# Designs tried in a protein design chat: miniprotein binders against Uncharacterized protein MJ1027. Part 5

Target 1, 377 residues: Uncharacterized protein MJ1027, of Methanocaldococcus jannaschii (q58433)
Amino acid sequence: MLFMKYEGEIAIGPVHPTMLEPHRLRLFIEDEIIKEAELVIGVNYRGIELIMEGLPPEKISILSEKICGICSHIHVWCNVTVTERGCDIEVPERAEYIRAIVEELERLHSHMLLFGHAFEVLGFETMAFRAFMIREPIMQILGEITGGRAQYSCPIIGGIRPRCNIKESKIPALLERLEKFEENLKKLLERTVNDPMIMSRIKDVGVLDKKTAKKLHALGPTARGSGIHSDMRKMGQVPVYDNFEFEEIVFDDGDVFSRLAVRFYECFESVKIIRQGLKDLPNLDKRIYNPNYELKEFKPIDVYNEAQRGQVYYSYGLDENGRVRQVKIRTPTATNLACMEAILPGHHVSDAELIIASCDPCFTCTDRMIVVKENKI

## First folded at step 2 (miniprotein)

Design B8 (from C2 with F7R R10L L11F Y17E M18Y L21A K34L E41Y A44L F48M Y51L L55E)
Fold by ESMFold2-Fast, scan of step 2:
Structure B8 (fold): chain B 377 residues (1-377), chain A 88 residues (1-88)
Amino acid sequence: as target 1 above (377 residues)
Amino acid sequence: SPELLERLELFLKWLEEYIEALEKEAKKTGDPELIKEAEEYLKLLEEMIELLKEEAEKSGDPEKIREITEKMREVQERIRQLEEELKS
């Protein structure tokens, strides 16, 4: 359960077993009001960076895939892109299109997972069930394209794996399933905004103002829910996205509703990207992989992309022995957890899980990493 | 390769420090879930050792792989013992 209370102690927490940045939030509660929230970080990406240094670039993709169970594709995509840019490796246009399509499918299922958890903590079991049901077809599509539902290593240096190619004959059925997903998503959104009990729990709750979000360097939908524009897909960092018409979704109120609304509307934008990509595929060259590349020494290259929780950054160089050097990896997790630390004080303890869920800190299990103790004389 | 083995050894030292921090926090809070995080890092290390076995065979340093594997086994046993202590 997301909330547990036992004789003056409360355990609440998001925890993700495959995350390489263990985080804990400690809440201090007095008379059911959160007085203070402390982020406790025991480790960071230094461990994974240490392993990656000295590896040949082909092998760090395996390690990149293990960083997050929900967002493995973006990590692999960023990793291969560093080597591709550093070595001036040509990547077929079709492969970049498929990389983008897979990432947008990953964004859809991740946002749906968050909606399910948010409705669950609100006590609206039917809405949570609907969200999980709407998510399932997206997971099926990912499994069909990549061969795996949750771990899909689609990108390789120079392109994509052959099994990840999208056959033209499959496109009409994929477009139809995507349309059905969009219809169901519209109904879920309508049910949400037209329910006064749901709206009373999420509107004007858990406000992260723009000044605080900017000061804490908030990322992704958390930043966009507080009026900050910084989507890497729109900042020229990922050229394949220039082929697609879509909008960056931003809301200004910084409340739980705003963070959820950003994600609902981002899902519609992801559908637009996937639809355009699928329709373009038959008109692109059939090549999906460049086997004729040569690795060469390069100084660190910076690569940015936009995962479902925000910006992901990869940087490394390649030495004269063909080994990766000076590895730096940054994800939105630590920064967004710091934002939760700023949001939580002043709220009733009953709102804590909802606020945490709306910031989506890799929320994939029911175990609790937040420990709360109330001091009472 | 020698460099890969050296990087893995540094990661193992970092993991040992992390487990020490988890032990202190778990005992303070009574929360066995903190131990499960350390287990995920050990599984990642196991996968890395499998990857490095190929490189070690080419570099001719299988003794180093055996040493690192043994250290990992010792850490796994420490986690198991801590889990038992927290359950009782």
Scores: ipSAE 0.010, ipTM 0.448, lowest interface PAE 9.6, mean pLDDT 77

Design B9 (from C2 with L4F F7W R10E L11Y W14A Y17E E37L E41F A44E F48Y Y51L)
Fold by ESMFold2-Fast, scan of step 2:
Structure B9 (fold): chain B 377 residues (1-377), chain A 88 residues (1-88)
Amino acid sequence: as target 1 above (377 residues)
Amino acid sequence: SPEFLEWLEEYLKALEEMIELLEKEAKKTGDPEKIKLAEEFLKELEEYIELLKELAEKSGDPEKIREITEKMREVQERIRQLEEELKS
């Protein structure tokens, strides 16, 4: 039973009954050592892409929200950005700031959820509870801003929904809540790195070297844990982030510790972004959406953004009849799973779940992703 | 704000459920290291509740502030009771 309940919708992960299938990972074990790992690709965005073909762009946002319950905001943001760039639609600066704030809040709760899961896998239930309790206030802030805590639609073409505006009077309390989150996060990190049992399970385990990570086109914290600079927020693809001072977090050892450490330090950077955004908001124009945009034909526009698990890519054009065409959607899931397949061989079976957790494929489908076959014959 | 006080009420309920789970796990295990981790977490919860109390007092609804403050005292007392039980 879930000890904390959501105010709005519950994030159920990337699985959708009619559109997506879960990935599966098969492990072949001999004498408690993983000899082979086999990825069975199940997630298929072709169904969603096909449904999007021929729809008006306003309807695409509804479908993009359904692609991933954990990262729904980034999908909607990428989608509206395609149309906005294609049609030369002006977006108020305040709306872009709020889009960035919401995305960083989504990054925080997603990383905290992963920490909780990792501690559960390690058998440290008290640490897992601590992580989940630290996460809950972030979910509540998301609910207050967007009206839903897990599945929500904040961006609209030309701006954001009016209910998603952050009133100046609310900012001081939000800053205090973020400060307390940051203090609790520091304590969680300190307890993690100062626990010899935890450190012995995550340090020098599940190493993904830089050459292999590059060959597999690793994305997000998985790539950054292996020394690869890949953050779309730093590559000029999302201009609003140019307003914020923050670091791209990179570690070189490629172990489970490095992948978790990237996420811990990314949380501190997300807090910096949110704090700066909130402080800037009172000085921005109060407009939050453009009601007088015109849709026009455009050839496919490429949009990149940085979700919690890495790069998300959206592309489509609009035809003469105002219908979407040539839809392409790419998420980091498939490449991160390929990295797990490469890391697992040679490791003890007791480390498998932890290695998988550190690559962040999917909490909701993890029990169905791992099939163990022992070749003891 | 009224929305903050409503959230705080739900959060306190979640904390009560968490304390029940911690009590069950810590008492069942008998492992001194796991008991120590539970004690550390309970102390952190006490600190966090004190900060939430300060925020609630600034929210400006006197009736709800009183109700929430009384609820927070109940949760703090339960935390203290569990800490004493874990030591023995």
Scores: ipSAE 0.000, ipTM 0.228, lowest interface PAE 14.2, mean pLDDT 77

Design C5 (from C3, 14 letters changed)
Fold by ESMFold2-Fast, scan of step 2:
Structure C5 (fold): chain B 377 residues (1-377), chain A 87 residues (1-87)
Amino acid sequence: as target 1 above (377 residues)
Amino acid sequence: SDEDVKRLLQEAERLRDEIQRLMEEAKKTGDDEVLEELYEIFEELAKLMEEAEELLEKSGDPEVLEKLFEIWRELLKLYEEALKLRE
């Protein structure tokens, strides 16, 4: 979990907390006001890019699953799509539908996890409990389809793994579970906006204005909470999404409320996508994999997709020996951290964890995001 | 009710013990069939979580809420541990 950690007395005056973890976002606090926030460690995909150089494309998906961890499905989807587009490999429509369904289920559980964390930080354990309980059925559905939360990738070059096919007999029960999820999500949202204590803690707090968000290249719900239209699913970058009717959710105030509201309404839109996908599946060809593809040389091509935290970008080419070259990978993690660095100064230290939670940092980083540093004398 | 909470706690303890036994077996043998049994228990865990959620919605008793939250923490921990065994 996200913690504000210190090994000392904060209210000695001037404040002299003991540093606990030096490799994350550092907060410099004076009189309980954050004067400066410093990003200590940047997220670096250069090492992964170097490892992927010279490998056959089939092995890159395995590496993405093992090395990237968080958002495994979107990384694998982007990887196979580069090779598929570069080699003109036909992907069955059913496989693309299932890829989209799985990604939307991942978006749902990730947003619910963030809501749970935010409510915990706010001190509303009952609301956090509700969020985690609402999330769990989605995790179960993901496990049934993919074999795991982020450990079992669905896409392979030319389609999806056979285990990940959604049997038509399972669809009615999945639709019922999805409807129950939507009902519970609606109740959670209503309870949130009708609670004056919660609203007073999140409205007009942690504002990221549009100009700053653009300057920092904000991505995903963080950008959309600040009035920036950025959803790759709506920009023609992922053709399967053209089959689905849904809206890009944007709020303009850039506060904690706006970032949470984007995610609440995105969950309703994800439900619409999953529902439409599931209803269409019985009418699609039964093929989920193209066994007859040939790899060929291609120059680097750009692939974009929209993960729960924002756009994910992959690019590489394939040389004459069937080996990957010129790998480029970009994720929203680094920009989300930079946005937190910009938002935090000027706020009371008691709001820091809430602001950070609303920007949805990588879960792996959450336990060690905050370090309070000793003030200069 | 208190009786419903007691039932949920007893069922959660039963599932926890069963999952821990299967996890120990899977770690020792690497048996895929044991992992399949763990996956079948996920359905029981999901049903129990839904029952806890419905009970939470009906009851405003702080004592009931505390017990339900403890059940949720145990089930979440077991689910995360079971998922780690899949690879």
Scores: ipSAE 0.000, ipTM 0.220, lowest interface PAE 16.6, mean pLDDT 75

Design C6 (from C1, 14 letters changed)
Fold by ESMFold2-Fast, scan of step 2:
Structure C6 (fold): chain B 377 residues (1-377), chain A 87 residues (1-87)
Amino acid sequence: as target 1 above (377 residues)
Amino acid sequence: SDEVLEELYEIFEELAKLMEEAEELLEKTGDPEVLEKLFEIWRELLKLYEEALKLRESGDPEKIREITEKMREVQERIRQLEEELKS
């Protein structure tokens, strides 16, 4: 028995090598058709949870920042929120607004990066480059606000770092840059849907039906591409989002197109959130940090937020000595990988990378097609 | 320092304008040769952005002038590409 095999390594983020082992997806191919897909589970977030155990909450923020290179802000935000809610720490409204603005900027650049990768996989290099160029102004705005392009720390317990404050004098220019981004995004979407070659490769391909998505506990745009409403920003889990008018984007067909379409339209919704937040900032108190908080013992509490790939969950308590206990962290990475494992069988090998890209497993993913044995059957 | 931070904001604004000009040229052409030149311009703009970002940590005012000079060189290259597209 011979088999053809695709083996790729999917890193969960730029974390110390001993904390996370890359997950692997193995494809078994016969006559260019995928017959089986196997998810090989690496070392999960349990290692990070163990390292966090017994540390003071300020040190947990440093570790949270390192969990995922392209979603570092959401991890830090979830972490400080656990301590803030547990200790009844008052967070200035301005700080929560800026946290939301930064998270939506992170969502924009992450979705744009996914579009660029998808176009590369499709063989449309000019479209890929266009996506990367449209993304770059968002990375510049993030750099100006947070001091980092992809691994940055804006939230601190009680607020945000002073460098991350958005000066009112800069808001008009930011709004103009955001408007230009939105126009370019609209053109990219129009070019995508009006290209029959692109549409023929993504429509009705890689279908994840609603029943299977529910069984696998799909999260984020993957779940929403399959008709599942699950956006934590709309479920009362992140109160600052109640200040903004935006829609949860859901498509029902579960194909590659639906998963990409969710992300395109989510970008427009993120722009609406950022615009509203920036316009509200001049009317909020200028304070961005509460220095007068006191840490106190608390039993584990649950914190949920919505990252670009889906729900992120943090839970821990604080003991009488101010040390973190009973750490639990959940991210959408494992469910994205499980969804890929479920939808890949039956597809031509030439569609494999596109299906994988549309499920957005993690951008630190290293994919390699490896022929280990010629044919399985 | 607030003075250095304000100058860095101006650099980021100018880099954004140059990237916008390059993006506008990308919308006007599908010529692979011109696209390759735009790719080189974009990579250089990214490099300048990374250098400007490092100034937030070091605070070296000499590098502000170096970045400004390099931005002017990129602006001239964009102008030359605009002329090529017209002919």
Scores: ipSAE 0.000, ipTM 0.340, lowest interface PAE 11.7, mean pLDDT 78

Design C7 (from C3 with L39E M42L Y43F W46F R50K F53W)
Fold by ESMFold2-Fast, scan of step 2:
Structure C7 (fold): chain B 377 residues (1-377), chain A 87 residues (1-87)
Amino acid sequence: as target 1 above (377 residues)
Amino acid sequence: SDEDVKRLLQEAERLRDEIQRLMEEAKKTGDDEVKEELEEILFELFKLLKEAWELLEKSGDPEVLEKLYEIFEELAKLEEEAKKLRE
C-alpha cells in the first residue's frame, strides 16, 4: 500500500476500582514514525478526593493504599503525616525510621521491576530475568517487615503497626542480604553498560531536554534524568531523611539511558539509607506508636514526599467535627505522561514502549497496552 | 497455583544439584564439553525460576517465598563460579 496512516491508543497505568477512567496515550503514526502523541487524561485523583471529603482521617489511609499497588506505602505515609502535623501528634523516632526503611525498600523493588521490564522490551530475556531475580530478595524483606508481599503500608496515625517493628536480632541478617543485593546490582549495571546492543537502543533515544522538562514540571527520575534537582528527600520536606548520608542522583542527557542510570544509582543510595537506618534502630527508643493522640481542627497543611516516580503531594484540613476537608492529592503520573507526549514525536514506533517504560508511568501499563491501529487510505 | 509453584521449585532444586555436580566435574577435569553442558543447565534453571517467580505473584505462600529466596541466592553464586571457570 502507497499511503497508510495509523491511529494507536495506549492505556497507561493500572485500572483501579476507585478510578473512574484510565489515562490513555494516543499515537498518530505515519510510515512507522510517531508524528504526534496525544495524552487523554482520565480522572486523576479527583474521584478519590471527593470520596475522602467528610471522612475521618483514619479511613483516608485505607483509601490512599488503594490508589497505587506499586507505591501504596508512600500514599499512606503522606496521609498520616498530614494529620500528625495538623494535630501536633508526636510520632516516635523509631516509627519514622521504619517508615523511611520501608519506603526505600519499595523504591528498590520498583526500580528493579522497571529494569526487568525495560530489558524485556529490548528483547534481552536473560537480563530481564536477572533483574527480576535480584528484585526478589527485596520483596522477601518487605514481606518479613510488613507481613505481606503486597502490604507494604505499615504507617498508622502516630506511628506504625506493631507487627512492622524491626527486631534488633534480625538486623545482622538484613544487612548481609542488602550487601548481596548491592553486589548483584553492580554486576547488572556493568553488564548493561558493557553491552553495545543495549547501549545503542537507549543512548540518545527519547531525549527530554531540560527546557521542556522544566516547562512540563517533570518530576522524579524523569526530571533528574534531564538535569533537574527535584528530590523531596533533599529539600527538607521529610525530616527523618536528614539523619542519613546519601546523594541526589542527576544526569544531564535526558535520554532513556539517563533516566535508567538515575534509577540504578538511586538504588545504591537507597541501600545506604536502609543500612544507616538499620544500624541506628537499636539506639532508638523502643516506642513505635502513640496511642494517646487527640484530633483537632486545622486548616489545610501541605505534605511532600519522594516516591519512586517522583514527588507525591497531600493536602487537607480537618473540621471541628473531626472530618477531612479540602483534599488535594498530586502524584508524578500526570506530569510524566505529559513528558511522554513531548518525547515520543519523531521516534520510530518500535521505540515507543521503551521510551514509555523509561518514564515509568506504571509497570502494569505495558502489560495492559492496547494498541488500536487503523489503516486510513 | 501454589501446587504448580511447589512443583517448579522441586524441579529447580533438582537442576541446582545437577549444576553443583557439573561444577565439581568441570573444576576437576577442565573439560570444555562439561562446561558447555553446565551453561545449558544454568539457562534451564534460569527459565524455570522465572516461571516460578511469575506464578508466585498469584500465590503469596510464605513457605514458597522462603524456598524461592534460597534458590535465587544459590543460583547467583553458581553463576559467578561458572563465569570464573570460563576465564
Scores: ipSAE 0.000, ipTM 0.229, lowest interface PAE 14.1, mean pLDDT 77

Design C8 (from C3 with M42F Y43L W46L L49W F53Y Y69E F72L)
Fold by ESMFold2-Fast, scan of step 2:
Structure C8 (fold): chain B 377 residues (1-377), chain A 87 residues (1-87)
Amino acid sequence: as target 1 above (377 residues)
Amino acid sequence: SDEDVKRLLQEAERLRDEIQRLMEEAKKTGDDEVKEELLEIFLELLKLWREAYELLEKSGDPEVLEKLEEILEELAKLEEEAKKLRE
């Protein structure tokens, strides 16, 4: 019953209170139908860009960890890569392998978190519980490698922190745990597609057509759910991924099912990458860090990588005093919110949370959705 | 190299004590000054990692390599403690 008004706002991502304002999404509803969705854009990453200006590169890495609680590793990886490419710093192959393994583990836990939230929104608490339980071993592996559940970053300029080295003796147990994860993921997928009630709620709902997705410059699984090939891991932007055989997952229907299906199949591809990486590690040089580098002045360079929500872009230069200049950071969050703004109108309010979940906003903020009845009439 | 290894171990112990001090201070009242001190500790840890890896690459002595691995483990523990204080 929507005869009463409701209020709340979705805040996207963890943000330092004085540096960034979260993005917000407002829904305007009349008789349980969404008439309009309005994206209220906060201060993107401009605040962080300004804070990073004039700092030494090592300090930028520390700040990068604080940008997003779910995707901190990719931010640190992009950051150190800017300095490494700008200064022609050789990074040991083992370190790049471990960076990729950690990022794929981050992709797995993030996608599993989304599945859990989507099932919760659908009212399928048992399925949500299964998704969260399948996610937990991945969080434990990340904690063992990085030393923290919330901060998964392991890169430092020239390599990785000593804590993050994956010793050969640990690999067999990791492979076994990964195989168990894959088995459980397969069962979760089978239970999902064989449930007619779940399928009726996600198939042909929340359609983002390919033309609109292209117009809005959609990124990540949102773009790939609408038939767009855009994975930075396949576009030569991250050379270490050239060592791994995996597929770019694309679905064409642009519905909630397609966006979830991309993520389910991406999880299987992430498992393939991690497995290959772990199996290769014993054959790589033992070095995880290059101490023999010198920071040098360089003009801004562009670095791209593929986070779980899509492309992440970092760019900056280094001045003659070893200080970072002309910082630019872009994430897929604002673009994904714009896609939600385009998808939501015309749908019943009971489908709103599901559509939003499939586009991957911050879960802890979804209960703050603004619903204003008849405000736009 | 043995003298360098001893120096790194002493510096790791100093940082451990500093982290404990900051941890106690953070428990009393969380001031922005404590957060700045934590950032400086991270920069010092990065410096020690660089020095440890440089020695590791230059040394062919198995005893020195074993001691350097112990120092790297100590530095990793200090980093984990410092991260918990920041979050």
Scores: ipSAE 0.000, ipTM 0.443, lowest interface PAE 12.5, mean pLDDT 79

Design E10 (from E3 with E11L Y18F E21M)
Fold by ESMFold2-Fast, scan of step 2:
Structure E10 (fold): chain B 377 residues (1-377), chain A 85 residues (1-85)
Amino acid sequence: as target 1 above (377 residues)
Amino acid sequence: SPEKIEELKELLEEVKKFLEMIKELAEKTGDPEKAELLEFKLRLLEWKIYMLELKKSGDPELREEIKEAREELKKVREEIEKLKS
């Protein structure tokens, strides 16, 4: 009753100081049933794109680090890749391996954070606690490699920062910590699927059917939870991933369970990638960056990568004066919001937070507000 | 604010110290169930503090949440001292 009279907004996605306004999702409720959800698209990255126009590429990297507090690594990786491909800059193989390892560690901690949040929304504090315990070693590993837990300034044009190199002497201990993580993750999954109270809340709830997902151009685990193959790591867009054996995880039912299951099994695949990467590192060239690169004019280059929430797209060119032009940045946030708009109608308002959580809009959004209208206007 | 982030880091370090104390006590104490419960509470508090770190805001609500975390940590400390004796 009180929530049916609440007026506010959902601010979803990273809210950077350079963004003009956040995305919003409005819910219209009648007799505790969501009758309609309305997506209000904020100014997506245009403010950041305008600021990036006319800057040198090194400054773009700094801005990319600040776009998202939790998922900064993928933004920086995409950004440096645009300049590297445009200028034909050779990147040492070891640097690309470490970039992939860091991204998979970011995927792991982000998925674990989502699990903890989902369990908390479900009222299962013990499961939330278990998810957090499993997440902590991954955060420690990221801190050891990058020097930061929330923002990972690992890639630089031509390679990675020297601090981010992984010494061969550290690899056995990292592999052991990764094995322990995998064991704990398996137990968490088993406890989840064998709990009938949890399963009754997530199975057949919040269904995004494949036809609707395709119409909305769904991305990431949301798309894969609805039977759509969309992983940029498998589509030839990120060549370093061709070195690793792993599966694209897809579930067909499109429910909350399917979106969570995709992420659980993606965590196992991320572990396989990290393990393979760490084992290969001692056999790679020791260089981690190219200090002798030359910037040159280029027309816009399209770069795609697969973040934990889906595809991230970066494009820009470089003019004759070494300044960035025609900047375009796209993230899966707007698509996730459109999918939530499609999923929410017909559900009880008590399931709204769980459905939203399963689509993983943004864990850095502290002021997420659901706009509730008693009657549809 | 930067000051609040520093306070969260201090709280996190204190939680880690208590977790190490509980591991030692679990091996020495005749009340392993109490030690397990205290470890559970510390892990849950650690999770709350990490979630606050991720928010990284100067929000007035954050100050109240930090205060609540300090009170919970104080209660756990009292229980650890009781378990020692």
Scores: ipSAE 0.000, ipTM 0.163, lowest interface PAE 18.2, mean pLDDT 78

Design E11 (from E3 with K9A K16I E39A E46A R70L R77A)
Fold by ESMFold2-Fast, scan of step 2:
Structure E11 (fold): chain B 377 residues (1-377), chain A 85 residues (1-85)
Amino acid sequence: as target 1 above (377 residues)
Amino acid sequence: SPEKIEELAEELEEVIKYLEEIKELAEKTGDPEKAELLAFKLRLLAWKIYMLELKKSGDPELREEIKEALEELKKVAEEIEKLKS
């Protein structure tokens, strides 16, 4: 028996700054058609859970920030929220507003990076460069708020770091810059949907149907591209979001277009949240942290939030010696990888990278598809 | 670099191995002191990984956290040496 087979490997997950082994997606290709996709599970977040066990809660925020190079802010926010709720620590409303504003800015730059990567995969270099250029001002705003472009750690137990406070005098200029971003984003979306060559590559390709998405417990924009309402910001899990008027974006077709469209429209909703938050800030109490709190023993409690890729879950308790115990962390990574494994079979290999990109598996990930020719005897 | 990534992966595997040892001891309740010392050994490896990450960030604002990590590393090293008798 002689047949020509091909095996491709795609590395999924950040290699640095994470302490995690990346997951890998292996593609089995015959006659340029993907016959099977296999998820090879790495060490994932289990290693970080183990490292956090026994640490004092004040030091966990820095470690949480290093878990993911994309969604660092959400990990720190979830972590401080566990301790705050467990210890009944009051958090000033202004601090929660700024936490939400920073998270929405992180959502914007992450979605823009995905658009750039998707256009690059499609071979539209000019559109890719345009997406990266539109992203840059958001990175600049994040740097101004957090004190450095690479440093997004804003939350501390009981509030936010003083440097991360948004001065009222800066708000008008921030609103103007945000409006310019929104104009450029509208133009990018219009160019995308009015290009028949782009649309023919993304419409009706890589379909994840609603039944399969539900079975795999899909999360984030991947779930919402398949008609599933799953946004933790709308489910009462993050009370500060109740102050903002915005919509949960859902599309029903489950194709690459639907997953990209969810993210384009979520960017407009993030702009609305940031705009409303900035306008509300001058009317809030000036306090940004609670100096009068006490840490106390608590049994594990559950905290949920919505990162750019979907739901993030944190749970732990604090023992009588002031140390974190029974740590559990869940991110959308594993379920999104399972979704890609389900979508890929039956597609031409030339569509593989596009399908993977639309599921947004990794910020620092460059798809490294190695096709190995195999002759079986 | 790939070489440094392999080093970090090896250190993470060692942390997992030590945590399995701690869980096994905790289940048996036979040696609480040894369980505590293995927990300290885990902290040593966690701080080593943490320090490697911080060096790559180059953030001068984290200098105080770096000092705390180094102090914790020294304490864990001393406790491990005490265990060796």
Scores: ipSAE 0.000, ipTM 0.152, lowest interface PAE 19.1, mean pLDDT 73

